# VH-VL binders against Large ribosomal subunit protein uL10m (mRpL10), part 32

Target 1, 224 residues: Large ribosomal subunit protein uL10m (mRpL10), of Drosophila melanogaster (Fruit fly) (q9vpl3)
Amino acid sequence: RGKINIQRPKAPHYERARVVAVTQPKYPELPKAKSCFKTRAERTQQQQENPYNEIIAREVRNWLDHSRLVAFFHLSSITADDIFRVRVQLHKQNLHLKSYGSKIIEQAVKNTRYEAIVPLFHSNHCIVFSPDPEKTAALLRIVRRVPQMVLLGGIVEETMLSRNQLVAYAQMPGLHAVQAQLVQTLSQAPGHLIQQLQAHQNSFVQVLDVHAKNQMNEETPKST
Below, E stands for the ipSAE of ESMFold2; O stands for the ipSAE of OpenDDE; V2 stands for 0.75 times the mean of E and O plus 0.25 times the DockQ between their complexes.

## First folded at step 3 (VH-VL)

Design u5 (from i31 with heavy chain Y100W; framework fv_imvotamab_arm2)
Fold by ESMFold2-Fast, scan of step 3:
Structure u5 (fold): chain C 224 residues (1-224), chain A 118 residues (1-118), chain B 112 residues (1-112)
Amino acid sequence: as target 1 above (224 residues)
Amino acid sequence: EVQLVQSGAEVKKPGESLKISCKGSGYSFTNYWIGWVRQMPGKGLEWMGIIYPSDSYTRYSPSFQGQVTISADKSITTAYLQWSSLKASDTAMYYCARHWGDLSFDYWGQGTLVTVSS
Amino acid sequence: DIVMTQTPLSSPVTLGQPASISCRSSQSLVHSDGDTYLSWLQQRPGQPPRLLIYEISNRFSGVPDRFSGSGAGTDFTLKISRVEAEDVGVYYCMQATEYPWTFGGGTKVEIK
């Protein structure tokens, strides 16, 4: 019952994987933006005068301004390997999972239209950004398999949406913008029906006029 | 359509001041970082610093801190790189470039050649 | 500062053959926000740099699919599957994970 000399590489054993995770982390240690053992005003001065926090806050603002989809999550304890796999899956869909300290988020959104999101970040959190709002359905499918990530809400096309509203948005099939336009048309105030019928009649007449003119031009073209 | 257009080549004497420009067009100027990169003749690229035009926040490479000043005028969508007193060692091609998020410098200016000779 | 080391210094390549450029960082390029800010730039003779690849493996708009990026942590690779004449130039890796932002020393790709 000896072991096979030419055995293929095996997945790491529990103990080996744990040792590797502890001694050779894939992710860098998070900066200690707040230290428990700093002298008096040093901690406050470091946070206020920390140039990295100022830069990161502007980067967050930049991500918010350029992303047509932003989703906010509560993040429970998760292993580095598990979150890495989630990041890879999200990235394939042009979805960018990022984590920032609450202080940095507050600095980023203070005096902006995004300031209302600050209460969402009182606990452990992460944010997913994307320039493509049609990826909302893909985002929720991926995150459904990650119980440590709990959807809090989001921003789609510069509109703040609750958790339930974002889930509803994700369930709309096809072209979301076209669907929104159709819903707007259907839900307009009483009295619009005559206006819509007039517009449709005019569009139909215009189509017929263009078709007739095209036929006339085709039938009596200037020929050589 | 996104374009960064830099000012023309400059020939200066040591000790002279200089301000070169980088005009952005085809995008929201205030929402992107503008960086400056130096390339000495026959050498590689060196990052000098960046500015966020919305609030004029700047960050410099330690090698360039105190050597140059980066500024921006958002009313004319233009960023600037300035020297109070030029040295012969400042002879180089200077590029401006736009930056956002996980994109590196995505669009680059054509470059401004600065020659400082005695 | 994060030091970016590129190998080889120059890469003579036969037209139509693949080319591979390596970039090694002195520290992990994984940012505290979870992303890796590693990009590749191409500079043709007499031209400004051009973005090829951002965040390790994403091709920038207009970049041909023969260019690909890969890697993680501290070791990154740029590959050109079939080198064309217009690919002659100097290639740079760049990190924007930590300030100051730093470039690799460059790799000159030339036709032999």
Scores: ipSAE 0.012, ipTM 0.538, lowest interface PAE 8.3, mean pLDDT 77

Design u6 (from i31 with heavy chain Y100F; framework fv_imvotamab_arm2)
Fold by ESMFold2-Fast, scan of step 3:
Structure u6 (fold): chain C 224 residues (1-224), chain A 118 residues (1-118), chain B 112 residues (1-112)
Amino acid sequence: as target 1 above (224 residues)
Amino acid sequence: EVQLVQSGAEVKKPGESLKISCKGSGYSFTNYWIGWVRQMPGKGLEWMGIIYPSDSYTRYSPSFQGQVTISADKSITTAYLQWSSLKASDTAMYYCARHFGDLSFDYWGQGTLVTVSS
Amino acid sequence: DIVMTQTPLSSPVTLGQPASISCRSSQSLVHSDGDTYLSWLQQRPGQPPRLLIYEISNRFSGVPDRFSGSGAGTDFTLKISRVEAEDVGVYYCMQATEYPWTFGGGTKVEIK
């Protein structure tokens, strides 16, 4: 009968000491399950009849509502150690990398303005949250060094942005008027935007798979 | 551009009720937690509690639980702090502040001075 | 629960000279997730508090680069590299590692 003492999600951040500690033997021992990529067993357990699903879904809702920057990524095969190093780099910039099962995301956003994002999460994924939209440029710089993370799009304030629009946003000055113009342009068709983002993801993933296999063993460089 | 505007100063007697307000503008009011912070004369800051305006979910500091009520009306983008029965020890400046993630407060109201004397 | 102690109580400083404020917590501010939730606020005379620094060392939007934060565990420092007249006020450290959120007692920065 006790009331559920649910708080808004604590946004993690890293101090210098944690970065130093990560280079030491102690920190490489962190459970791989704590990375953005969850194990098969953990994802299955999370999606089944978990008595805490409602609480976790509320946590996701709070992250979405209270983050001025939300970026969605497809995550291809990556080691837990590699993703942990990325998580450390992101935290230095107040960027919080999290992973949730698609069923929990659907439950969290059902009957909200964010419901249209559900199709983005039918495959392996990560979400990066931040209270600071000025960190979008830092986010893209870090992710450019992580080919396994493919940007699908994001939300800035309450406006959904495609990959290209989010890249453009990263180049904007901190002027609210410029951001308002982008928001006004995007206030038309959320469904169309999500459909476009998902189609782009599928095409890009297919191309990446073929390219990775073919280009690894290329012997003769093309001359032009 | 983000702005929190609080109601004016109040002078009350012990035992009286009071409700002060904090109106948010320039942002999506329902997307941010609002916190209340007390500053007694010549002293530092004390966190009182928070509210999520979208569903009026509240959480209080243990030292303020049962002493005050926090509420919000999202139709007029306003949060409230109220007392059913004021005490002289409630004399303080009261600030509302918008949460900055789960890290701190980014924008603060100008404060409401509440004076309770017999 | 977590007590935040600031030193000094007041810091008289000459314009253009540096100022340093220390903050100590009664227990580690490292959350169970491994992160440290420490912020610094500035309150100028007659004004509400203003966010300066969050997550130990990150400056909030619009905060001049003369402000910097550092520290770990239970010991934290706010530095002003070259104090300007507008920097006069009371500075507070704040923890959000656990509820209730708590503040330091404040350090008054004044011009000598």
Scores: ipSAE 0.000, ipTM 0.416, lowest interface PAE 17.1, mean pLDDT 74

Design u7 (from i31 with heavy chain S54D; framework fv_imvotamab_arm2)
Fold by ESMFold2-Fast, scan of step 3:
Structure u7 (fold): chain C 224 residues (1-224), chain A 118 residues (1-118), chain B 112 residues (1-112)
Amino acid sequence: as target 1 above (224 residues)
Amino acid sequence: EVQLVQSGAEVKKPGESLKISCKGSGYSFTNYWIGWVRQMPGKGLEWMGIIYPDDSYTRYSPSFQGQVTISADKSITTAYLQWSSLKASDTAMYYCARHYGDLSFDYWGQGTLVTVSS
Amino acid sequence: DIVMTQTPLSSPVTLGQPASISCRSSQSLVHSDGDTYLSWLQQRPGQPPRLLIYEISNRFSGVPDRFSGSGAGTDFTLKISRVEAEDVGVYYCMQATEYPWTFGGGTKVEIK
């Protein structure tokens, strides 16, 4: 649980925000009691708009914005001790394992270019973030020993990659020079290279959706 | 168990074409790279290239670029190494091997001996 | 290309005695991701190569603990603490830090 989120994003962690909220000073009530009451319908509407959801969604956006590597995983049943050991190994490589509810992810990516990833999170999931895309190989090495985590795809240098493309990226040490050249070319030339990357992103979105659906269909959940 | 099974020995003449195979089993074939390694008689190992079978992405050693073609057919879990025109200097044992991240080449085929002579 | 140099070329050893093989790279094998993609392979006579050690010092599944790897940067060592009859063969170091991937020239371990 708290062990799942080992590091804080640039914005304050939600646990800290919650602690601060509990310690806030209490102020005297307004003199007009009737003006302090909301109708039952208004209170129900306010309950549906949980302010903590926006704080957590902002945290997710901050992780997405400040990570050059983001990997998406389906997460099967795993013990707290097992996930903790994985998180510790990942943290040693500046890889940050996070778990967020599907509604929070949807809220975080809504109206962004990443909105298409939402279907990935309709089943049990987790995400690994890193500021260092060269850590993709280390990530897959660690996760290879965790059968409960199944790679769905990811984002490297703001480019969406399918599972197979991300695995290919990880398998080719020494690609950092090619990556630097690609970034340089992309920033200078809004031509065929950018069009190719957009085509890959569109294909990646479709592949992720198909992969997520295939994962859901291939796994027959055992009700307990 | 993970297994890579290669095609049988070949005896060819210079100028002939050849395609040898490497069939994977016991693992998810499309999720691992397949590499090809040459070993000339009595010599060491030389990396030739790799392929990712799911999308057939290839990377070659510069010394083998243009000399061979690496391909894969994921429907039958088989990778291939092909020459359009063999030379006597292509006489060697050819190994296929599976690659995954930091593990380097973890499982190897038994090898295919290719002999090119007149 | 990164050149991998192995010494010695041949290592005759008595059964039960230790063996040590050195591998030197012409350039640092530390990748920009901080990892070192240096592995060791064993090839027994008439057999395909077999992975022994990956990323300098990690033993592959099923590899006996008498095999150990060490080193950093450009200098690496494979040690066999007690050579057994089945350890006869040629040992290769390999780097996958930079393309093209390259192998050492090999070290032949023989029983005296």
Scores: ipSAE 0.000, ipTM 0.427, lowest interface PAE 15.0, mean pLDDT 75

Design u8 (from i31 with heavy chain Y57D; framework fv_imvotamab_arm2)
Fold by ESMFold2-Fast, scan of step 3:
Structure u8 (fold): chain C 224 residues (1-224), chain A 118 residues (1-118), chain B 112 residues (1-112)
Amino acid sequence: as target 1 above (224 residues)
Amino acid sequence: EVQLVQSGAEVKKPGESLKISCKGSGYSFTNYWIGWVRQMPGKGLEWMGIIYPSDSDTRYSPSFQGQVTISADKSITTAYLQWSSLKASDTAMYYCARHYGDLSFDYWGQGTLVTVSS
Amino acid sequence: DIVMTQTPLSSPVTLGQPASISCRSSQSLVHSDGDTYLSWLQQRPGQPPRLLIYEISNRFSGVPDRFSGSGAGTDFTLKISRVEAEDVGVYYCMQATEYPWTFGGGTKVEIK
């Protein structure tokens, strides 16, 4: 029992709970924008009626071949509006949410090093692709707010990673940052600090010299 | 019924700012994307960008990125297209249209004619 | 960008005769979700565009059944079985499979 918020009461008395249940605002069922993402049932129906399975399998192979980051998710019940919102947020980070049937996935990865992912698609699923592996942290931050999407694992730079390995990768600094950290560690001496201060002073002097020369060229165009 | 009503025709000089509007009614405004399409005199249709009013997620065509600003005010169910500085080349008919998942652009506004001349 | 090419540029047809418009994309329009986001729009003189067909072959509400769409991958067709006076206008195909979304150049349908 905590504090009672008059607008959002906790553990209301039976009489009040009954009144709240009766007076709960009822909204008409709103038309919902249909997302491009299909449920498993809709995807299965589509597979039976779609004669272009080869084209879809080719698209899957293309995404796998051209993405340096691929993440696999289990997808539980989610509204079309919610998944569309997630797709938009992901797209801002150059992360592309896709859904494919298990047979299409199997066809696409058969006889490739990615064949091991097939079991991940026995249940409702989706995949996120990106050409930028540094977006892994952004991906996990976004999906952390979507409990219906559960990370199963992924592929980074053509290497299969488990869920825990992909989470660890997201926490690692990028190669540039790792190199910068190493340089900083090797240079953690008084000389390094002095060198940086000198560099700033030299940059300032450089700017002043350029400005002075520019003014000389304008006011005293020539001298010996 | 679903309706998109756009603001009236505009006549402007180069360098002037402009903001045109598109008011939605008869549907759940925040559950649908609103897009902007340009049609230059005697030419075809060009997609400029879209906005999702619920969270103001906005996407632009590369050719219009930095040229215009798309925004929406969900409290008055209105989307906007804005220029900070108009050019003569901005002379065109501008349409807003609702996007519904797999339906593409299903309902269109009547259009706003923008004329930019000296 | 995906380039959408329409043929013919103009189509003069005799009243009551069929008309056919072709649209070809520079890349496959099959989205990774398996759907093809190819639509057809009609623009009558002085009017805004109107949705006719979505996802290749589905007629939008209120669109007469004389309009039909077909095609797959990169080749799509809009057919009018019996052209009526009110069908005069410019017809556009559009793809929403990949950003940026792109339109065909338009086909003008006129009565001879």
Scores: ipSAE 0.000, ipTM 0.396, lowest interface PAE 13.4, mean pLDDT 75

Design u9 (from i31 with heavy chain Y57K; framework fv_imvotamab_arm2)
Fold by ESMFold2-Fast, scan of step 3:
Structure u9 (fold): chain C 224 residues (1-224), chain A 118 residues (1-118), chain B 112 residues (1-112)
Amino acid sequence: as target 1 above (224 residues)
Amino acid sequence: EVQLVQSGAEVKKPGESLKISCKGSGYSFTNYWIGWVRQMPGKGLEWMGIIYPSDSKTRYSPSFQGQVTISADKSITTAYLQWSSLKASDTAMYYCARHYGDLSFDYWGQGTLVTVSS
Amino acid sequence: DIVMTQTPLSSPVTLGQPASISCRSSQSLVHSDGDTYLSWLQQRPGQPPRLLIYEISNRFSGVPDRFSGSGAGTDFTLKISRVEAEDVGVYYCMQATEYPWTFGGGTKVEIK
């Protein structure tokens, strides 16, 4: 057993609690042999890091990087039995429901293109991952029967989508039909596509022209 | 269907090296931790260590640090447990198991029996 | 290391009657992220372990309703509401809150 047996936590005053925390710091697990060869600075840095949180954050990063569908939900009060049933239904569709602490999410997405999702996780939340973006419709059908889970948005094919955009995506036809729809869009509005491409080239040419003019023109000296 | 398939039983002498395997299928191998658990004959379960196949990051139990090496080859979706020099006390059933976020160990291999005797 | 203590060591139970297994940790299993990484495993004779319950009370896929988990902090319980012949085996609690990850000593459930 340990030296400290906490059965019923008691709330000491803030100053006393802080003193106790300082005198009994929590250190990340480290093999004894390796800790003996660390400098004071390296040892202090390792003591400040929770290796479990780092490991879970890395797991979250891998889920984000390798999932073609990621959906974010606000999670209201729900029984363990009910969430388990939802998780089972989702798992049958290759949809993986996960819950991570907000600090772990922040650590996982910090300095990445997904950093913008951090505000979504300031309250109770859960995330659904899938390698298959075609499962978006199945996901929304299942969640529709779970009022405790409220869709906030998601990421599909590395593109961040709002709630409304994700719902619209779910209504898109399958892969074969998507190709047909793309062809139809191009055939109905080829003038718009060509006009955009031409406008882009004209904008580029105009930028070069303005740049050239600026380089050739003399700038009036400013003296005070 | 998620499966972890382990290599066959081994009979070795003390001092010999050994490498046993655990092949994953039916899931994204790089997105899950793989752990190794020892069970000595008639005894309980002991956690040995884990590996994250995507970057080969490992964590060992202090009791097994320096005694075994855990590795993974993501190109063939296989994790390994290796001894440089076996001891009679290494005689045990060895299980690999997948770690699934908040689930801990969700799917387990069938086990590899390792017998070390003179 | 967190020490996981299971009681009883063995639980002979009459078929159809309830069984209860206790797991006590030497320190709180509440992780700094607010989650409790406590799971329960079943091992039938000659078979590998099987996940029953994760995060205290959540049943894994395919696990019958007669299994339930409860608890908080340092005290956890696995209950089988009506023991069936197939439930014979050894049950382990496990913590993954702190490295090294540790298992309870096991509780053998058998029919009397």
Scores: ipSAE 0.000, ipTM 0.436, lowest interface PAE 15.4, mean pLDDT 75

## First folded at step 4 (VH-VL; framework fv_imvotamab_arm2)

Design v2 (from p34 with light chain H31D; at its last look DockQ between E and O 0.03; V2 from the best seeds 0.00; counts 0 for: pae E 14.0 > 2, placed apart)
Fold by OpenDDE, look of step 4:
Structure v2 (fold): chain C 224 residues (1-224), chain A 118 residues (1-118), chain B 112 residues (1-112)
Amino acid sequence: as target 1 above (224 residues)
Amino acid sequence: EVQLVQSGAEVKKPGESLKISCKGSGYSFTNYWIGWVRQMPGKGLEWMGIIYPSDSYTRYSPSFQGQVTISADKSITTAYLQWSSLKASDTAMYYCARLGYDSSLDYWGQGTLVTVSS
Amino acid sequence: DIVMTQTPLSSPVTLGQPASISCRSSQSLVDSDGDTYLSWLQQRPGQPPRLLIYDISNRFSGVPDRFSGSGAGTDFTLKISRVEAEDVGVYYCMQATEYPWTFGGGTKVEIK
């Protein structure tokens, strides 16, 4: 008599499994006690089929499409005061912090190039938007002081970046700075070339002059 | 040009409700904080609270917490200040102001005079 | 709350003469980033407040050069190099470093 493995019961026959699945009393989910602390995420999750969700989803798409910098954060337990502080700090840098429900995000990015971000929104999260990718360094500086905000990744110039890549990007000199350096380098190149060309000519002339002087000295008869 | 236009003067009795408005124009209304400032007759400026119109995130001064409600309708680029029950002590000029990126109140409404008298 | 104390309460000035207003905070207005969010506002009689100076010393757009701000930490000063008739009003300092944001009590500038 085979020991009934109580820990891993053999899956019932397909037909039995179907009957059991249909006969299992669907206990009404006990109304989850509306914890007074419904996270904004929880409040937004309950908004399933509300036409309002479509409007918000459009808004999210609009933000994604018009932002050159998008950063995704996990938001742990944070005080109202800290959130306000962060928001004000971000505002100073023309950075916009938003929080949306996971369903709204999913709806917003469905059939778009942004679908890959959906897995990032399984927990409490916030998004920071900016029209200026140069603000990445400022964003990271601000967030470093907020341990409750954990960087998950981001989008810069339509490119999805991991956390590490985003950090690396922030450490890079700005595009304008790089361009300026390039222009400076290019502007110096002709001058350097001219100097090098002239240096050879000058050296040649000097050698010729020395040679000429030596010849003149040899032709001067020692008038004894 | 950035403008904040407030609703007109209000004369009310104690116990009445009131909602005054501040309409922003000439800028992206959703991307700037709007603050409210009270000025009692012959007195100085008092900070009341602030709202971010994009998501209606609001932060009140402790002195005004529970006394007023600040809201916004971004669709019509309007912020609101409302009382459920006015008191005579609410008689004041109320200003809305935009918070600039430098954390200064850079643009102000013309003010709304609220008079509460029996 | 940060208390902002302005002195003097009233500043009678002669036209063309300089004026100086002091604002003192009960604590440092320097934040963790080293930024100081102090601004000066002008309120002319019967008008809403107007921004004059932000970040201690920066003039807001359209503000005349005769207005200047200075200071650090807890002590700040607004100066008017040459007072004009249009400068009559009440001046307020404001801090936005710590919430709740607070105003000074105001300084009334009058012409003698």
Scores: ipSAE 0.846, ipTM 0.936, lowest interface PAE 0.6, mean pLDDT 88
Fold by ESMFold2, look of step 4:
Structure v2 (fold): chain C 224 residues (1-224), chain A 118 residues (1-118), chain B 112 residues (1-112)
Amino acid sequence: as target 1 above (224 residues)
Amino acid sequence: EVQLVQSGAEVKKPGESLKISCKGSGYSFTNYWIGWVRQMPGKGLEWMGIIYPSDSYTRYSPSFQGQVTISADKSITTAYLQWSSLKASDTAMYYCARLGYDSSLDYWGQGTLVTVSS
Amino acid sequence: DIVMTQTPLSSPVTLGQPASISCRSSQSLVDSDGDTYLSWLQQRPGQPPRLLIYDISNRFSGVPDRFSGSGAGTDFTLKISRVEAEDVGVYYCMQATEYPWTFGGGTKVEIK
């Protein structure tokens, strides 16, 4: 009479049920009526559970990994015709205009140094990707006539740049020659080092000022 | 020239395993998703799943989840579709296709006919 | 799953005459970002499918300008302005807006 109760294994059925429940996918039921007018909460829920977000996040990661120039813009209200025109102009320069939701950007930059870009995507935005960092000047030339696109900053050669730094980068041709000159100056006698750095710096600033003025004149070639 | 070249036709018996291949050339293989599409004899197209070759991330259509394995070897620019145990109902033409940046299947392989019969 | 319904099932046409193929989705193909991922494929007899139109109306590289796409929301149309002998085949619409991606049932275009 010392036999074990064989009616119902207590632990395995309960543990198995909990494991099955944890591993079963759960998705929200869509409204039974026409779904074309979903609330923001329903759209967000559907978007989070939609595997398409994983596809887009992979594409964004790939763009980030293979683009040497990435520029972020705030995008104001703009017509589909105007944004298409801008996209075509950019594409001719190997500049690729895209937009993504913040959750997709968060997935794409997870565990990377670029996680800091996620807050830029709370409002209407667009991103321009290019493998060609030398196209930064062309990018800024094209968008200066598009007031709906406001530059926020960018990434050049895996370095995050503020708006002002990106503009300065675009306006400094011959930077490699300046860098070589600075190395030569540092290798010289210590007594002239500070003076030579300041003189070289001032000359470089003067070139930037002339370049910036030429850019301003090109943007408004006629004055009245 | 973008090309997707698939392995040759296969004749198999039920219960056998099979792995067919899709080799991409003429483009940066790791920059694009590769999808697999089934076309049963005399019928339309069915999306089976996709893979991103850079990290082998894979998504399956619910109808094919657990029925096939999609994989890739980026070092030889090749994607694979694999069955562990074929069924007669797997008799079909199988295509690989590249997913373009516009979320369209822009370039297609020539197809691999798989025939499963006792 | 989004069901894609194509009409007609078969479209016999006279050479040089237009053809029009309709594709209707069971729900809007406009995603949360305002994009619509609808494409059209052509499958000639004995050949793999090939891309004709992406993003509703954009012709893929190498596609003749006699092919045009239009539509919005749930209703989409592929038109061939002047059917040529090489246009014989089955045409499919495809949506990639939501998982799983789905195709229409196909429309066979043939020369009478």
Scores: ipSAE 0.000, ipTM 0.456, lowest interface PAE 14.0, mean pLDDT 75
ESMFold2 (binder alone), look of step 4: mean pLDDT 94; pTM 0.953

